# Ledger of designs, part 14: miniprotein binders against Probable 3-mercaptopyruvate sulfurtransferase (tum1)

Target 1, 298 residues: Probable 3-mercaptopyruvate sulfurtransferase (tum1), of Schizosaccharomyces pombe (q9usj1)
Amino acid sequence: MFSVGKKISFILPIKGVLQKLKDNAQKTVLLDATWYLPTDTKNGKKEYLESRLPGAQYFDIDEAKDHKNPLPHMLPPADEFASYVGKLGIDRNTNVIIYDRKGFFSSPRVFWTFKVFGHEHVFLFPNAFNAWKTEGLELETGEPRTPKPVVYEGAKLNKDLVASFDDIVKVIESPDAAGVHIVDARAHERFLGNVPESRPGLASGHIPTSINIPFTETTAAGITAPKPEEDLEKVFSSHGLTDKSVPIITSCGSGVTASVLFAALKECGFKDVRVYDESWSGYGKRANEDSSLLATGP
Below, E stands for the ipSAE of ESMFold2; O stands for the ipSAE of OpenDDE; V2 stands for 0.75 times the mean of E and O plus 0.25 times the DockQ between their complexes.

## First folded at step 9 (miniprotein)

Design r3 (from q3 with D1E E4P; at its last look DockQ between E and O 0.99; V2 from the best seeds 0.82)
Fold by ESMFold2, look of step 9:
Order: C-alpha cells, then sequence, then structure tokens
Structure r3 (fold): chain B 298 residues (1-298), chain A 81 residues (1-81)
C-alpha cells in the first residue's frame, strides 16, 4: 500500500485512535457523546454508566449548555464550557476523541462545541463500538473513573463557527443568495413543511433560500459512519456545493445534525462553515409569528 | 501501520494507566478489573510478537507484563489492608 495522507483529518478510524493513545496516552481523553432525540426510549447517560470504551468520560449536551436560554442545547458561556470540560480532566493540551453509540450522530455536535471554544486537538471516532469489537477489544463496565478536575484556560467563542438569527436574516435579505448557502440537515418532509414539528409552537417548513441535505445523505451504513470523502464530495456537488470558499451555514432542529453536516463539509475542505445554533427550535417560533420568514416546498 | 502486537501493547498500557487511577481513587474492584485486562492484552502481545518474530516488541511486552504484575500486587495489597 502507499500513503496518501498529507492532509489533516479529524475523523479517525480505530487505528488512528490507537496511534493517538500510543503517542500520548496520559494526555488523551475519550468522550462518549451519546444523545438521543426526546422521542427515543434510549438514554445516553444510562448507557454510558453501563458500558463504555475503557476510560471514557461522558459529555452531556443537555448539561453543557446555556441554562439561561429556553432553547435546547444552546452553546454554554465560555467560562461554563471551561468549567465543564475541566471536571472531565480536559485542559487545552488534551487530545479529545469523541464517539457516540449511534456512530456519527451526536458526536459531531460535541466536536463542533470544542472547535467553537478554540480546542485544537479534537477528533471524531465514528463506528466506535463495532470497530472496538472487530479488533477484539473489550468494553469497560462498572463504575466509571472520576478524573481530578483541571483548569481549562483560554476558552473563547469563535464567532466564525457560529451563526445567529441576525446572520440568517442577512442571508435572506441578500439580493443574490447564491453568495451564502443555508443548508438544512433535517429530513426532507420536515423541510418541505409536510409534517408538524415535534416541539410545540414551531412552523412547518424551512428558512427561505435554504437547501435541504438530510444528514443521512452524508452517512454510511445508516448513521454509523460518514461516507468516504470522495462520496461526500459527490453529495455536496449534487446539491450545488462545489466552491469550497463560499460561506455555508448549517441548520437543523436544534443544532445536533447540523453539526454532522459541519463535520462532513470541513472534511471535504469547505473553508467557511458555521452552525446556526438555534436552528429550527428558535427560527421556527419566529416563522410561526411572521410568515415572511417561512418557506415551504422544494 | 499498527500491527496486532502494537495494538495490544498500546491497549495494555492504556488499561495499566486506568488501573493506577482507579487504585488512587480507592476503587479497588475497578482497578483489579483493569489491571487483569491489561495483563491479558500484554500476554497476547507477547505471544503474537513471538509468532511474528518481532524480538524488540517481545521484550517491550515482557517489560510491560512485569510492570503490570507489580501494579496487580499493589492492588491486592491495598485490598487486604
Amino acid sequence: as target 1 above (298 residues)
Amino acid sequence: ELTPVEKYIIMAYWLFLLAREYLEEGKYDRALQMVNLALKYAHRAHELSKKYGHTDLAEEAKRLIEEIEKLLQEIEDAMQS
């Protein structure tokens, strides 16, 4: 075989995970970021407490949030992010490797959160449990470890990775929306406005000018892993996303699957990608009160 | 790039570190579980290194087994105190 790797990839197969452990085990933390929709019967924290990759800590997107904001999963203040990850034994020099039990679903949200606050050494490990089992490695059961808290210094929100409602409005008001793309990761029927949203008070439809790329178009074997980069390129180009310098804002219901698209776009070299953190949970309320903010259909 | 021998050496060392942390926390059952799994992987690495003829990795695995056995003894001593 031959090496093709001069580019930096943050999506690691199990051999890449093992290499990180070989290079600096004492400065590496595995994070279980498993999260399920409220309508799901499974509970990510409960599953983590029953079994995990050896040594993994749990990152709860419903705890690490802005508790003063009624919208789901909004980014926490920088100091609260720092305090939260510091309790997990993570400082700025820690290699953070993030997985979720669905494969490639909620772990990109946590990856994005770390990137937003300036953490450089953060990686995704899709298909983690299947890969672990295939390599003949055992899971850890029993009471998880409690790391000693550390100080996380220098957390600062990078506004270049986050879109606000005002940012969305500026795109809608543009005479030529072809300059910035809003990409909706939700299922097609939600985008069209053909089904009600599960959360009350939300309009059915999408942000005007936005295009729909359901996040499952970027995944393989259900949602267990991202597609290979060359297949991701085809997915994005088939939706008109070919110029990697054009700004992109991803959106979904609450910012979780929008972060799947964020990770997939960054893997393909798109240079300016932001997540609209409010997503439909915030926007859909406004669109319910102001129909000029609402589009339906293709 | 990583061989089966290297995989087991890496994982044995990772589990050894976790066992030490559990011991320092006073979680002796957890420490024992981790150190025994570390030993299992280190022995597997030693067996495979001999099968593949990798002398340097076989010596690394042997040294790791010795360190893990020292930790196992420390854990057992702590459990009896």
Scores: ipSAE 0.787, ipTM 0.930, lowest interface PAE 0.8, mean pLDDT 91
Fold by OpenDDE base, look of step 9:
Structure r3 (fold): chain B 298 residues (1-298), chain A 81 residues (1-81)
Amino acid sequence: as target 1 above (298 residues)
Amino acid sequence: ELTPVEKYIIMAYWLFLLAREYLEEGKYDRALQMVNLALKYAHRAHELSKKYGHTDLAEEAKRLIEEIEKLLQEIEDAMQS
């Protein structure tokens, strides 16, 4: 009986977080990854400055991106990532615990980013603020700490976790041969092409052959946390995703909620999951110019 | 599972470390806030440990209180300087 070693979950309850904080063998950094859509009036950085988990640093997805790419939230170069996280006091051996104020919205994007660059000791803490309060723990207010900069070594982009436009095209051109599922995390109406895109110059619709799983189907109400694993399995199974060995590419509007699906799929043991970083912000522009790239309806 | 005592010990220690960092940064007000909160949790841990008869945890909490108090004194000294 091969003891299927209990896969240590990268999603931590508050008890798991506290256990990491207790472990003096490794440096732990709490990261506030709170981000809101541009249409939202809230600002994650501003809120971070108001209150945070004690000692938390802020990871700004609007700063930690490729600034040379006009698309939103494209992965930075490895050296820029290393420089950015080094300034946050994070090195290769640091336990990184990521949370956001919504609970499980933007933190998965940062989680995915760390995984892309090969960081092993990275975790998600869903519903952090509520969990913290429930345990009777106080938040930190006032000016945050300034971490001592460190050198982050060995950052290298893992292509196995990132899908390109070319990867998408390969799937479209040979859907049967590729055996790859493209999963769109966007709202159903956007997927169908029934509503206009908020960004100009983008087609309305979805990638041909893609499946729509709105990311909200994988989260608790209010996007506070991922659904329990058992519930996630039901969600994925209902969409035909039962084989954990089948490659999956997630997509969304700008790569953020695609990462929510990434985290949920990984929690369920899917082995090959990539995020299409350009997502609809990049793809929709291409599809607007080439109708062969565009599908509408279910 | 972490007991309430263990939880408070962990938090006290974490905040203690933060207080030290703030002290090093010259942010004395922040250091003071953290050290006071650390002390609060450490005392809670100590009280609960005694209540539940956890001698080892009580001793740990006591030692932590002493360390936090030492840091508090250092912060106060730095503020008067």
Scores: ipSAE 0.826, ipTM 0.939, lowest interface PAE 0.6, mean pLDDT 95
ESMFold2 (binder alone), look of step 9: mean pLDDT 88; pTM 0.873
ESMFold2, look of step 10: ipSAE 0.719; ipTM 0.911
ESMFold2 (binder alone), look of step 10: mean pLDDT 88; pTM 0.871
OpenDDE base, look of step 10: ipSAE 0.813; ipTM 0.935

Design r4 (from q3 with D1S L2P T3E Y13W; at its last look DockQ between E and O 0.91; V2 from the best seeds 0.82)
Fold by OpenDDE base, look of step 9:
Order: C-alpha cells, then structure tokens, then sequence
Structure r4 (fold): chain B 298 residues (1-298), chain A 81 residues (1-81)
C-alpha cells in the first residue's frame, strides 16, 4: 500500500498561514501582490500603502519585469529578480506567502515567478483580507516597514516552467505528436475572436489547437479563491484534461491569468505546466502579421 | 477553543517581532502601534485561555505579555531620548 504522501498544498488557508508565522525556524515574508488591469481605476501599490497584512511587503509586477521587453510583464532576468526580492528581505530560505486584494488574481503570477527562479518555499494565501477579517484580525495601516536587504542566491530561470513562442510553434506544427495542450485563460468571446482586442495591432482569435478555459471557471465568484480541488478536477476533466502527465501550456492576455490556471492545474496534480509568458500580447502581434498562426471560432 | 487562543498568541508574537523591527528602524510611532496591538492580542489570548482552562496556553500568553511589555518600555524610553 504505497502511502501516496499527501503533497502539502502550496495554497494555504488562514490556519496554514498562521502556522507558518508561528514557525520560528524560518523567516516568513508576507507579500502583497495586488495588481489591477490598466483599465481599472484602482492601484495596488496605493492600496498597499493604505492597508496590508501586518508586516507585508509589496511585490510590484509592473516593476519586477523585463523593462527591455516591450511586452507587458515579461520575466525579469534572474539577477534582477534576485536583486528585487533581496531588497524585500527575501532569501532562498524565506517562506514567501503571497496574497492579493481580489483574492486570487495577481498573486498566482508572483507565485509562478518565484517558482520559475527556483524558490521552494512559496505559498498562496487566497482571499487573504476576508479571511483575516473573519478571524477578527486587524490590518496594518500607515508607513510600511523597510526590510533589511538580503542577498538572494542561486536564482536561475527554470525553462521547464516557461513556454516561448518557439514552443508554441512546435505544438502548432505537430499537434498530434507533441501531445501538449495549450490552454487559453481568456474570456470565451476573446478566444473566439468575436471581440476586438483592446491593445492595438493584435489579431482577434486564439492559438491553433488551443482550448479555452476562462480562468474564472477555476475561481470562486469574484476571483476570491480557487475552486476546491474536487471542483477543479471536474472543470479540467470537462475540457478533456484528465491525464496529469500530459504537458500543458497556459496562455492569456499578458501572462497574469495564465498563472491562475497554472496554480489551479498544479493544485490538481498536473506535473508539467508551463506559462507562455508573452501570451496574447506577444502572440497576437505575430498572428496579426501571419494568419497561419491565427485560429477563430471554437 | 484552543485554536482561537493560539491564533491570538501567534499574532501577538508576530506583531511583537514587527514592533521590534520598527524600533530598530527608528520608527517609534509604528513600533508603538504594533506593540499595543500585540498586547491586545496577548491579553485576549490570556483571558480566553483562563476562561476555558487552558493552563499551558495561559502561561504562554502571560510570558508573551511580559515580553511585549518589556519592548513597550524600550520603545517609550527610546522616544524620550
């Protein structure tokens, strides 16, 4: 009877967070990863400055990116990542617990980023503010703490977690041979190509052979938390994703909600999940120039 | 429940550590806010533990209160200097 050791979930309820805070053996850093779409009037950093979980630092996905790449939210170089998180007081041995104000929207992107660079002790805390309030705990207001800078060592990009445009092309050229599923997290109407893209110069449609699983199908109402594992399995199964060993590439508009799918798939035990970092912001531009890269309709 | 008591103990401890960091940064007002909140939680833990007969937790809460009070004094001393 092989005791399938219950993989400790990287998604923590408040009880799990408190347990991590209790553990004095390792440094724990709470990260506010609140980010809103450019079309939203809200600003994550501004809100962070107003209130946060006690002692939380802010991870700005608009700052912690490759600034040399014109695409939004491309992964920074490893050294820049290391420098950025080091300034937040995070080293390789630090327990990093990530939350966002919506609940489960932008925090998975930061989670994925940490995983990409090989950080082991990283967790997600869904619905953090509501959970905190429900437990009668107070938020911190006023000027945040200034963490003592540390050196983050050994940051190295794990290519196994990042899909490139070339990786996508390989799947398109040999869909049957590749056995790879490309999953688009965007809204169904965007996937179909029925609505124009908000960004100029992008084609409308989807990657050929890709399937559409809007990320909202994997979250509770209001994007507060991932659905329970049992429900996630039903969602994925309904889309033909039953084999946990089959490689999956997630995509979206700019790489944020693709990471929501990444987290949900990982929660369900999918072993090989990569995020296409360019997502539609990069791909849609290419598809606009080359129609062979574009599919429309279901 | 013991879990409820433990929650407040954990938070008191966390805020205590945060208060110390603020003190080290010279942010005395922030340190004071955190230490006061830490005391609030620690006292809540102590009260609940006594109410429900959790002797070990009560002792832990008491010790934490003492440590927080010591830090409070340090903060106050630093503000007067």
Amino acid sequence: as target 1 above (298 residues)
Amino acid sequence: SPEEVEKYIIMAWWLFLLAREYLEEGKYDRALQMVNLALKYAHRAHELSKKYGHTDLAEEAKRLIEEIEKLLQEIEDAMQS
Scores: ipSAE 0.839, ipTM 0.944, lowest interface PAE 0.6, mean pLDDT 95
Fold by ESMFold2, look of step 9:
Structure r4 (fold): chain B 298 residues (1-298), chain A 81 residues (1-81)
Amino acid sequence: as target 1 above (298 residues)
Amino acid sequence: SPEEVEKYIIMAWWLFLLAREYLEEGKYDRALQMVNLALKYAHRAHELSKKYGHTDLAEEAKRLIEEIEKLLQEIEDAMQS
């Protein structure tokens, strides 16, 4: 029997990044998506302004958001997404290669955002700074370039990649009929309900029926890179996720690490994966007011 | 070995494009930084291609050096005005 051709991944090593630049450098944009929790002393925009991969633009998930929604970094309206990325020189045919300084933390959120609005030429570059140094390539310093704005046409929210609170309720009210796995990327003690949430007004616990896969189970060397695909498959199968056709909804605190799981699941060939954008920041507020929405323990 | 030469050619061209954008923005010190790094990589590619006998890559690197030198001259001319 003949083997099928090699699978092409959206997660690129540095040789894949160089190949994209070789094939269509004028239509390729490197995006720095570095983001830190508000309690962190580091600031992603400040670090970007100090140094970056040559030519990189900065994508700020706290600026490219729904400004009418008090929840953190919710997806922007499609027209505002289009305007935002168009100012970065990105049109629908642009190859977008996304990295973050932590390695594999906030860049999957931006990857997911592009996928949600129908951008197909989007890729992840984990461990970017270390890979760059290892190849003997220099970073860019000094004042970054300001690309000429372009028009981004046809941005439209793909509802097949986003889950709403109503979608979650449908699953928990009829779990067998729904046939959907809800996967929580938060740390285990937060899932159990053993520690309070850092955001005020949120219940401690998890969505009933959900599975806990802390996102760090899918990463290597801390959070520098995703695990190899073979190891990711072991992680997911050990949690009962073996059927690639079963729909999955990922959740976390605010949608950032849920997107790490999104990328890891897609890399392993899971066909139907959505991110619950509100995550615990919205759900936990409702569960604090209605205990029927709350589960605790394993 | 050919992959290492191609790495430097790709990066030199990428930096050349960035230098041109900086020049168009009037950011001459930034343009100069990028074009000099592009030239460094193009010379490294040329050096390695000659060492390993990659004739087509050596010609590509030489052409790239010539284009980068033209841009360097444009930047220097702009800085004088």
Scores: ipSAE 0.749, ipTM 0.920, lowest interface PAE 0.9, mean pLDDT 92
ESMFold2 (binder alone), look of step 9: mean pLDDT 90; pTM 0.890

Design r5 (from q3 with Q33E; at its last look DockQ between E and O 0.70; V2 from the best seeds 0.73)
Fold by ESMFold2, fold request of step 14:
Structure r5 (fold): chain B 298 residues (1-298), chain A 81 residues (1-81)
Amino acid sequence: as target 1 above (298 residues)
Amino acid sequence: DLTEVEKYIIMAYWLFLLAREYLEEGKYDRALEMVNLALKYAHRAHELSKKYGHTDLAEEAKRLIEEIEKLLQEIEDAMQS
């Protein structure tokens, strides 16, 4: 039997995307989650308005956020998440397929956001534009559609997928007893404390006890797609992550690339992975005022 | 595991549905662009299905072409009103 032992991944190649579109296309929404660092000259919303996968809606992590929190892209309250995605035509039963133009960069953040609020039918489509082009399929241009709003019911923050600052403190106060790995997705020089953070008021360094796996170690051909599962397992094991039952908290600058690690770890079967949503943007401010929170070097 | 024929049928139907959404919104230029692309893909599926001897898919593509042509006429009629 050819289907025996086949694993179904939440990371879809284009054929998997097409299968979802075939499975009652009116229940599927393609989401463009393209986002760029504030220092980048490109703008994700502008690019979405110029071209997109046919029928795609735009998910703006800087709009769908906690507007009462000055930290970047913090998760919105559950009712605001529900309202936001409902206006995109997404209800609990909708298959949501998420891509971004960089390949595998900001789409995992949106994937994680959906998972946090309990959405089961959510998938990632890496390398989407190249895959679409290679298959001879055209992009959509012109004015995007305005979907009919629907009610999204049952959004509730799943604390098992989110780490708070207090969770981090508990780990660093008792690292051996906690049994939790904190994994930093930032570039190595930022982790070491060798370069300043771009945001003002942040210490240079890392969370004590954390290990550094720059998110680019988990991607192929730059950041166009995640590495195959077998290669991801080698990346994680080379950093001491071998027991898939050990809890992991991922962190980065503002929670975007920490979500790339989240997706990569989940693909490899790690069972207990949380994203520290504040990441360095919140932690680094505290560490700048309290040296007991700061580590530098390897 | 999807054939080239099935790929174009899926996409033609997807674009057909999108064109209907644009028509409902009164975005006739958008609807016209989507329905014409849907028709292009449906014809491609039909031609490929005949070339490769996929009789069932050829019948599906032909039916889809007919539905898309009906929608195209609806859009053109709406544009003339």
Scores: ipSAE 0.778, ipTM 0.925, lowest interface PAE 0.8, mean pLDDT 91
Fold by OpenDDE base, fold request of step 14:
Formats: C-alpha cells, structure tokens, sequence
Structure r5 (fold): chain B 298 residues (1-298), chain A 81 residues (1-81)
C-alpha cells in the first residue's frame, strides 16, 4: 500500500504557517506581496508600512521586474531577482511565506516568481490578515525591521514554468498537435472582446483556442483564498481540464491573475503549468497588428 | 493540530526574535514593543498551559518568559546608555 504521502500543500492555513515558524523561525521570512491594479487608489507598500504581519518584509512586484522591458511585470533577470531577495534577507534555504492584503491576488505572482528561479521553500498564506485576527494575533505597526542582506545563490530561470509568445504561437498553429490548453484568467467580457482594453493599442478578444476561466472562479469569499481542492477540481473539470498531465499555459492581463490560476492548478496536481508572462499586455499589442492572432466570442 | 498554548509559545518566540533584531538595529522603541508583546503571549501560554494541565508546555512557556525578560533588560540597558 503505497502511502500516498499527503503532498504537503504549498498553500498554508494559519496553522501551517505557525508550524513553519515552530519548525524553523530563524530561517523563515513572512513576505507581504500586496499589490493593487494601477487603477486602484490603494498602494501595497504604503499599506505595508502601516501594518503587516510581525516581522514581514515587502516584495514589490513593480520593483522586482525587468525594467528594460516595457511590458508590465516581466520577470527580472535571475541576477536581479537574486539581488532583490538577498536584500530582503532571503537565501536559497529560507522558508518564504507569501501573503497579500486582498487574500489571494498578488501573492501567487510572487510565489510563481520564486518557483521560476528555483526556490523550493516557498509557500502561500491566503487570507492572512483575517486568519491572523481570528486567531487573536496582533499585527505589527510602525517602522518595519531592516533585513540583513544575504547572498542568494543559484538563481536560474526555469523555462518550464514560463511560456513565451513563441510558445503561444505554436499552440495556435497546431492546436491538436500541441495538446496544450491555454487558459485565460481575465473577466469573461474581456475574453469575449466585448469591452475595450484599458491600455491603448491592445486588441479586444482572446488567444485563439484559449479557454476562459476567470480567476475569480477559483477563489472563495471574493479573492481572499483559493477554493477548496474539491471545488477547484469541479471548476477545472467543467472546463475540460481533467488530465493532470496535459500541459497548461495560463494568461491574463498582466501576468498577476494568471499566477492565481497557476497556484490553483498546481494545488489540484496539474504537473505542467506555465504562465505566459507577457499575457494580454504583450499579446494584445501583437494581436492588434496581426488579426490572425485574435479571436473573439466564446 | 497546534494547541492554543503552542500557538502563543510560537508567537512569543517569533516576536522575541524580532525584538532581538530591532535591538541589533538600534531601534529600541520597536524592540521594546515587540518584547512586551512577546511577554504577553508567553504569559498567556503559561496561564493556559496550567489551566489545561500541560506541564511540559508550562515549563517551556516559563523558560521563554525568562528569556524574553532577559532581552527586555538588555533593551532597557541599551536605552539608558
């Protein structure tokens, strides 16, 4: 009887977080990855400075990106990632527990980023603030701690977790041969092309052959947490995603909510999941110039 | 499953470590805040452990209180210098 070892979920309830702190407090970093859409009036860094989980550091997705790429939130080079997280006191052996104030919105992007660069000990803590409060624990206010810089070694981009535009084109050109599902996390109306894109120069519609699973279908109580695994399975099954071995590429507007899908799919045991980093911010521009790249409707 | 007592012990220790970091940074006010909160949790753990008859946890909480109090003294000494 092969004890199907309960794969310790990378998504941790508060009890799981506490367990990590119990096991290795000195090598654990709580990481606030709170980020808001540019259209929102809220600012993640500002909120972090106001209140945080005790001892938490802040990961700014607007800083930890490729600044040479005009697209939003493109992955930084490996050395820049290493430098950035090293300054946060994170090395290869650090247990990184990521949360955000919305609950489960931007933290998956940071999670995916760590995974891309080969970090093994990274976790998500959904609904962190509420969970913390419910357990009678206090938040920290005032000036945060200054982490001691460390050297992050061995950062290397894992291409198996990142889909490029070329990867998308391959799927479009040979859908049957590729056997890859492209899943769009955007709102249904955006997917259909019924609403204009907020950014100029972007086509309205979706990647041909792609499936629409708005990321909100994978979250519970708004966007505070992922749905339970059982419910996620139902969601994915309803969209024809039943084979856990089938390659999946997630996409969205700017690569953030695509990572929510990434996390949800990984929670359900999908083995081959990549995030199309450019997402619609990059693809929509291309599609605007080449209509063969654009589909509308369901 | 972590007990409530264990929760408070864990948090007390976490805050203790944080207080120590603040002390090292010279952020004495922050260190003091964290150490006081650590003490609060440690005492709560101690009280609950006694209430529930968890002798081992009670001793652990007591040791942690002593360690936190030592750090508190270090912080206070640093503030007076």
Amino acid sequence: as target 1 above (298 residues)
Amino acid sequence: DLTEVEKYIIMAYWLFLLAREYLEEGKYDRALEMVNLALKYAHRAHELSKKYGHTDLAEEAKRLIEEIEKLLQEIEDAMQS
Scores: ipSAE 0.873, ipTM 0.954, lowest interface PAE 0.5, mean pLDDT 95
ESMFold2, look of step 9: ipSAE 0.746; ipTM 0.917
ESMFold2 (binder alone), look of step 9: mean pLDDT 88; pTM 0.870
OpenDDE base, look of step 9: ipSAE 0.860; ipTM 0.950
ESMFold2, look of step 11: ipSAE 0.759; ipTM 0.918
ESMFold2 (binder alone), look of step 11: mean pLDDT 88; pTM 0.866
OpenDDE base, look of step 11: ipSAE 0.843; ipTM 0.944
ESMFold2, fold request of step 14: ipSAE 0.771, 0.756; ipTM 0.923, 0.920
ESMFold2 (binder alone), fold request of step 14: mean pLDDT 88, 88, 88; pTM 0.864, 0.865, 0.871
OpenDDE base, fold request of step 14: ipSAE 0.851, 0.869; ipTM 0.947, 0.953
ESMFold2, look of step 20: ipSAE 0.621; ipTM 0.881
ESMFold2 (binder alone), look of step 20: mean pLDDT 88; pTM 0.867
OpenDDE base, look of step 20: ipSAE 0.866; ipTM 0.951

## First folded at step 10 (miniprotein)

Design t1 (from r3 with L17F; at its last look DockQ between E and O 0.90; V2 from the best seeds 0.81)
Fold by ESMFold2, look of step 10:
Structure t1 (fold): chain B 298 residues (1-298), chain A 81 residues (1-81)
Amino acid sequence: as target 1 above (298 residues)
Amino acid sequence: ELTPVEKYIIMAYWLFFLAREYLEEGKYDRALQMVNLALKYAHRAHELSKKYGHTDLAEEAKRLIEEIEKLLQEIEDAMQS
């Protein structure tokens, strides 16, 4: 028997998106967060410039980052986040609805970024292009709009949503006392250490004590949408995640698919979920230089 | 729950807003594209509302068409001036 809570879902079907546009037209921004792996030939910004949901702005995770840190896509400083989104016409009161062309891949990373800086009215719109076309609605082409910049006030990093390398070390040094689940969103063979990482200089394996839930276990066929909540509950429970109060830290290669798990866990009512922003890109380098940080196998 | 008529009315308002934003930016070709699409959706809403007997939505769609046509004229005037 399961307990149930009253939840307000941040994952919107197209009818929910249209309702937000109806209720708050002047205070709603659609964000295209399309991003591809560096090894991919596709370019998210180029695709955005060719077509988009009408009025959408583009959020570039490779631009809105900590430029002083060589690791990929690290969270920017709060003032730089504020400046960036303000140029997109987003202030604290703006309803932000985020999609990506793959469906449910990079948009959760941007969702998490907004949550980290305290933005309350942020939502995900999975499978957006197919849903739009099914409803007979046209995409926008041609030169996109350039919104009037606004001031974004009150951006402040919420440490309750971010894990650092030091946080990881504390967990692995005293796993029973820590009481934290570290959950790795990477493909199973990367977790096991059975294949090399595509980036050189990274160890093959995983963070000691961590469990593997490849992010694709939480998505529909492929990565077009999240599974329904009932199926997500089954995925997490099959991996021993049944107590919604236990702290969870998600990790992956660079924090993108860890954010897919973040969104899925929050949808299921897990109360304490953080993303390890460095993920394997930072950790794997350290583990390559210090094997006490490395685990392999199941 | 949103009806098909309400879907088109919402989109017409959204595109009307975007057309005005493009007009203010001086992007007249974009403003024209948006206002014409808004008009298309508003007419679709009007026809469907009459087909389904939604008299309050039909009246709303009619008023919206009038506002969109006024904006269309403003855009065309800006393009000439």
Scores: ipSAE 0.729, ipTM 0.908, lowest interface PAE 1.0, mean pLDDT 91
Fold by OpenDDE base, look of step 10:
Structure t1 (fold): chain B 298 residues (1-298), chain A 81 residues (1-81)
Amino acid sequence: as target 1 above (298 residues)
Amino acid sequence: ELTPVEKYIIMAYWLFFLAREYLEEGKYDRALQMVNLALKYAHRAHELSKKYGHTDLAEEAKRLIEEIEKLLQEIEDAMQS
């Protein structure tokens, strides 16, 4: 009897969240990771201050980044990450449950960040607000809780989860030898290079040899949740991603939606998934200067 | 799967915990909000448990109500001081 060990999914339904609260309330942190594109009029922090899951803290991806890097949303140094999450009352043993107001948009980036620094007990709670409401649970309003600062120990960047520009170049130079799939989470029109980039100095197109899987193909309508695993498998299979052992690098515009793909791929059991942190914000600049780095079309 | 009773008990405990945290922070209004919500859920749990004949859960809910009420009194006392 092969006890198919129930893969404890890092994606939790509301029942799973409640179970965590039951089992370890004192060591559980609900984390609001709501973030919107700069072009959006909405502000995640502002909304957090207005309403949140009871007791939730806020993780600001615009603050928890490498401020020395001009690229958007680059990973912070390990010590800065540790300091940041420590102030949120999170230590190495804390169960971190991450949600966002859209449902499954920015929370995966934060999830990936925690994984990068070796945090084990981190989870995603898709469609949190709707799930909460559906269960007849109330949100918290007013001034948020100020957690007691703690020391986060052992933060170390796991390079196995982060792809660099050099990693991308290696794939491009030897696609067959590398056996690595680069998956672009951007909209199809951006991938094709049919539309101009919003940021100046970026080429239009995609990384040579990359596959386009818009992240919206992996989510429910409105980006509220990941698609069911069965549906995800169909999506990935349709793009030739059937071997779960094949290394995958995800990319997008700035590293946020690439993490959505990361989470979806991980849910499907892909073992080697890295996020290209620079994404098109970094790559597109390079491609603008070197046409050999740029592909257009399908 | 968590029953509605279990759900409300869990939430009552969570909010009870938060109420204590807010009290410690001196945020009495916030503490009051949490404790009142905790009571609401605990009472719901108690009512439902009785309705469905879950004696053990009913007793648990009752005990929780009593504990939350004690905390409520502490918060109110702190606000008047």
Scores: ipSAE 0.834, ipTM 0.942, lowest interface PAE 0.5, mean pLDDT 95
ESMFold2 (binder alone), look of step 10: mean pLDDT 88; pTM 0.867

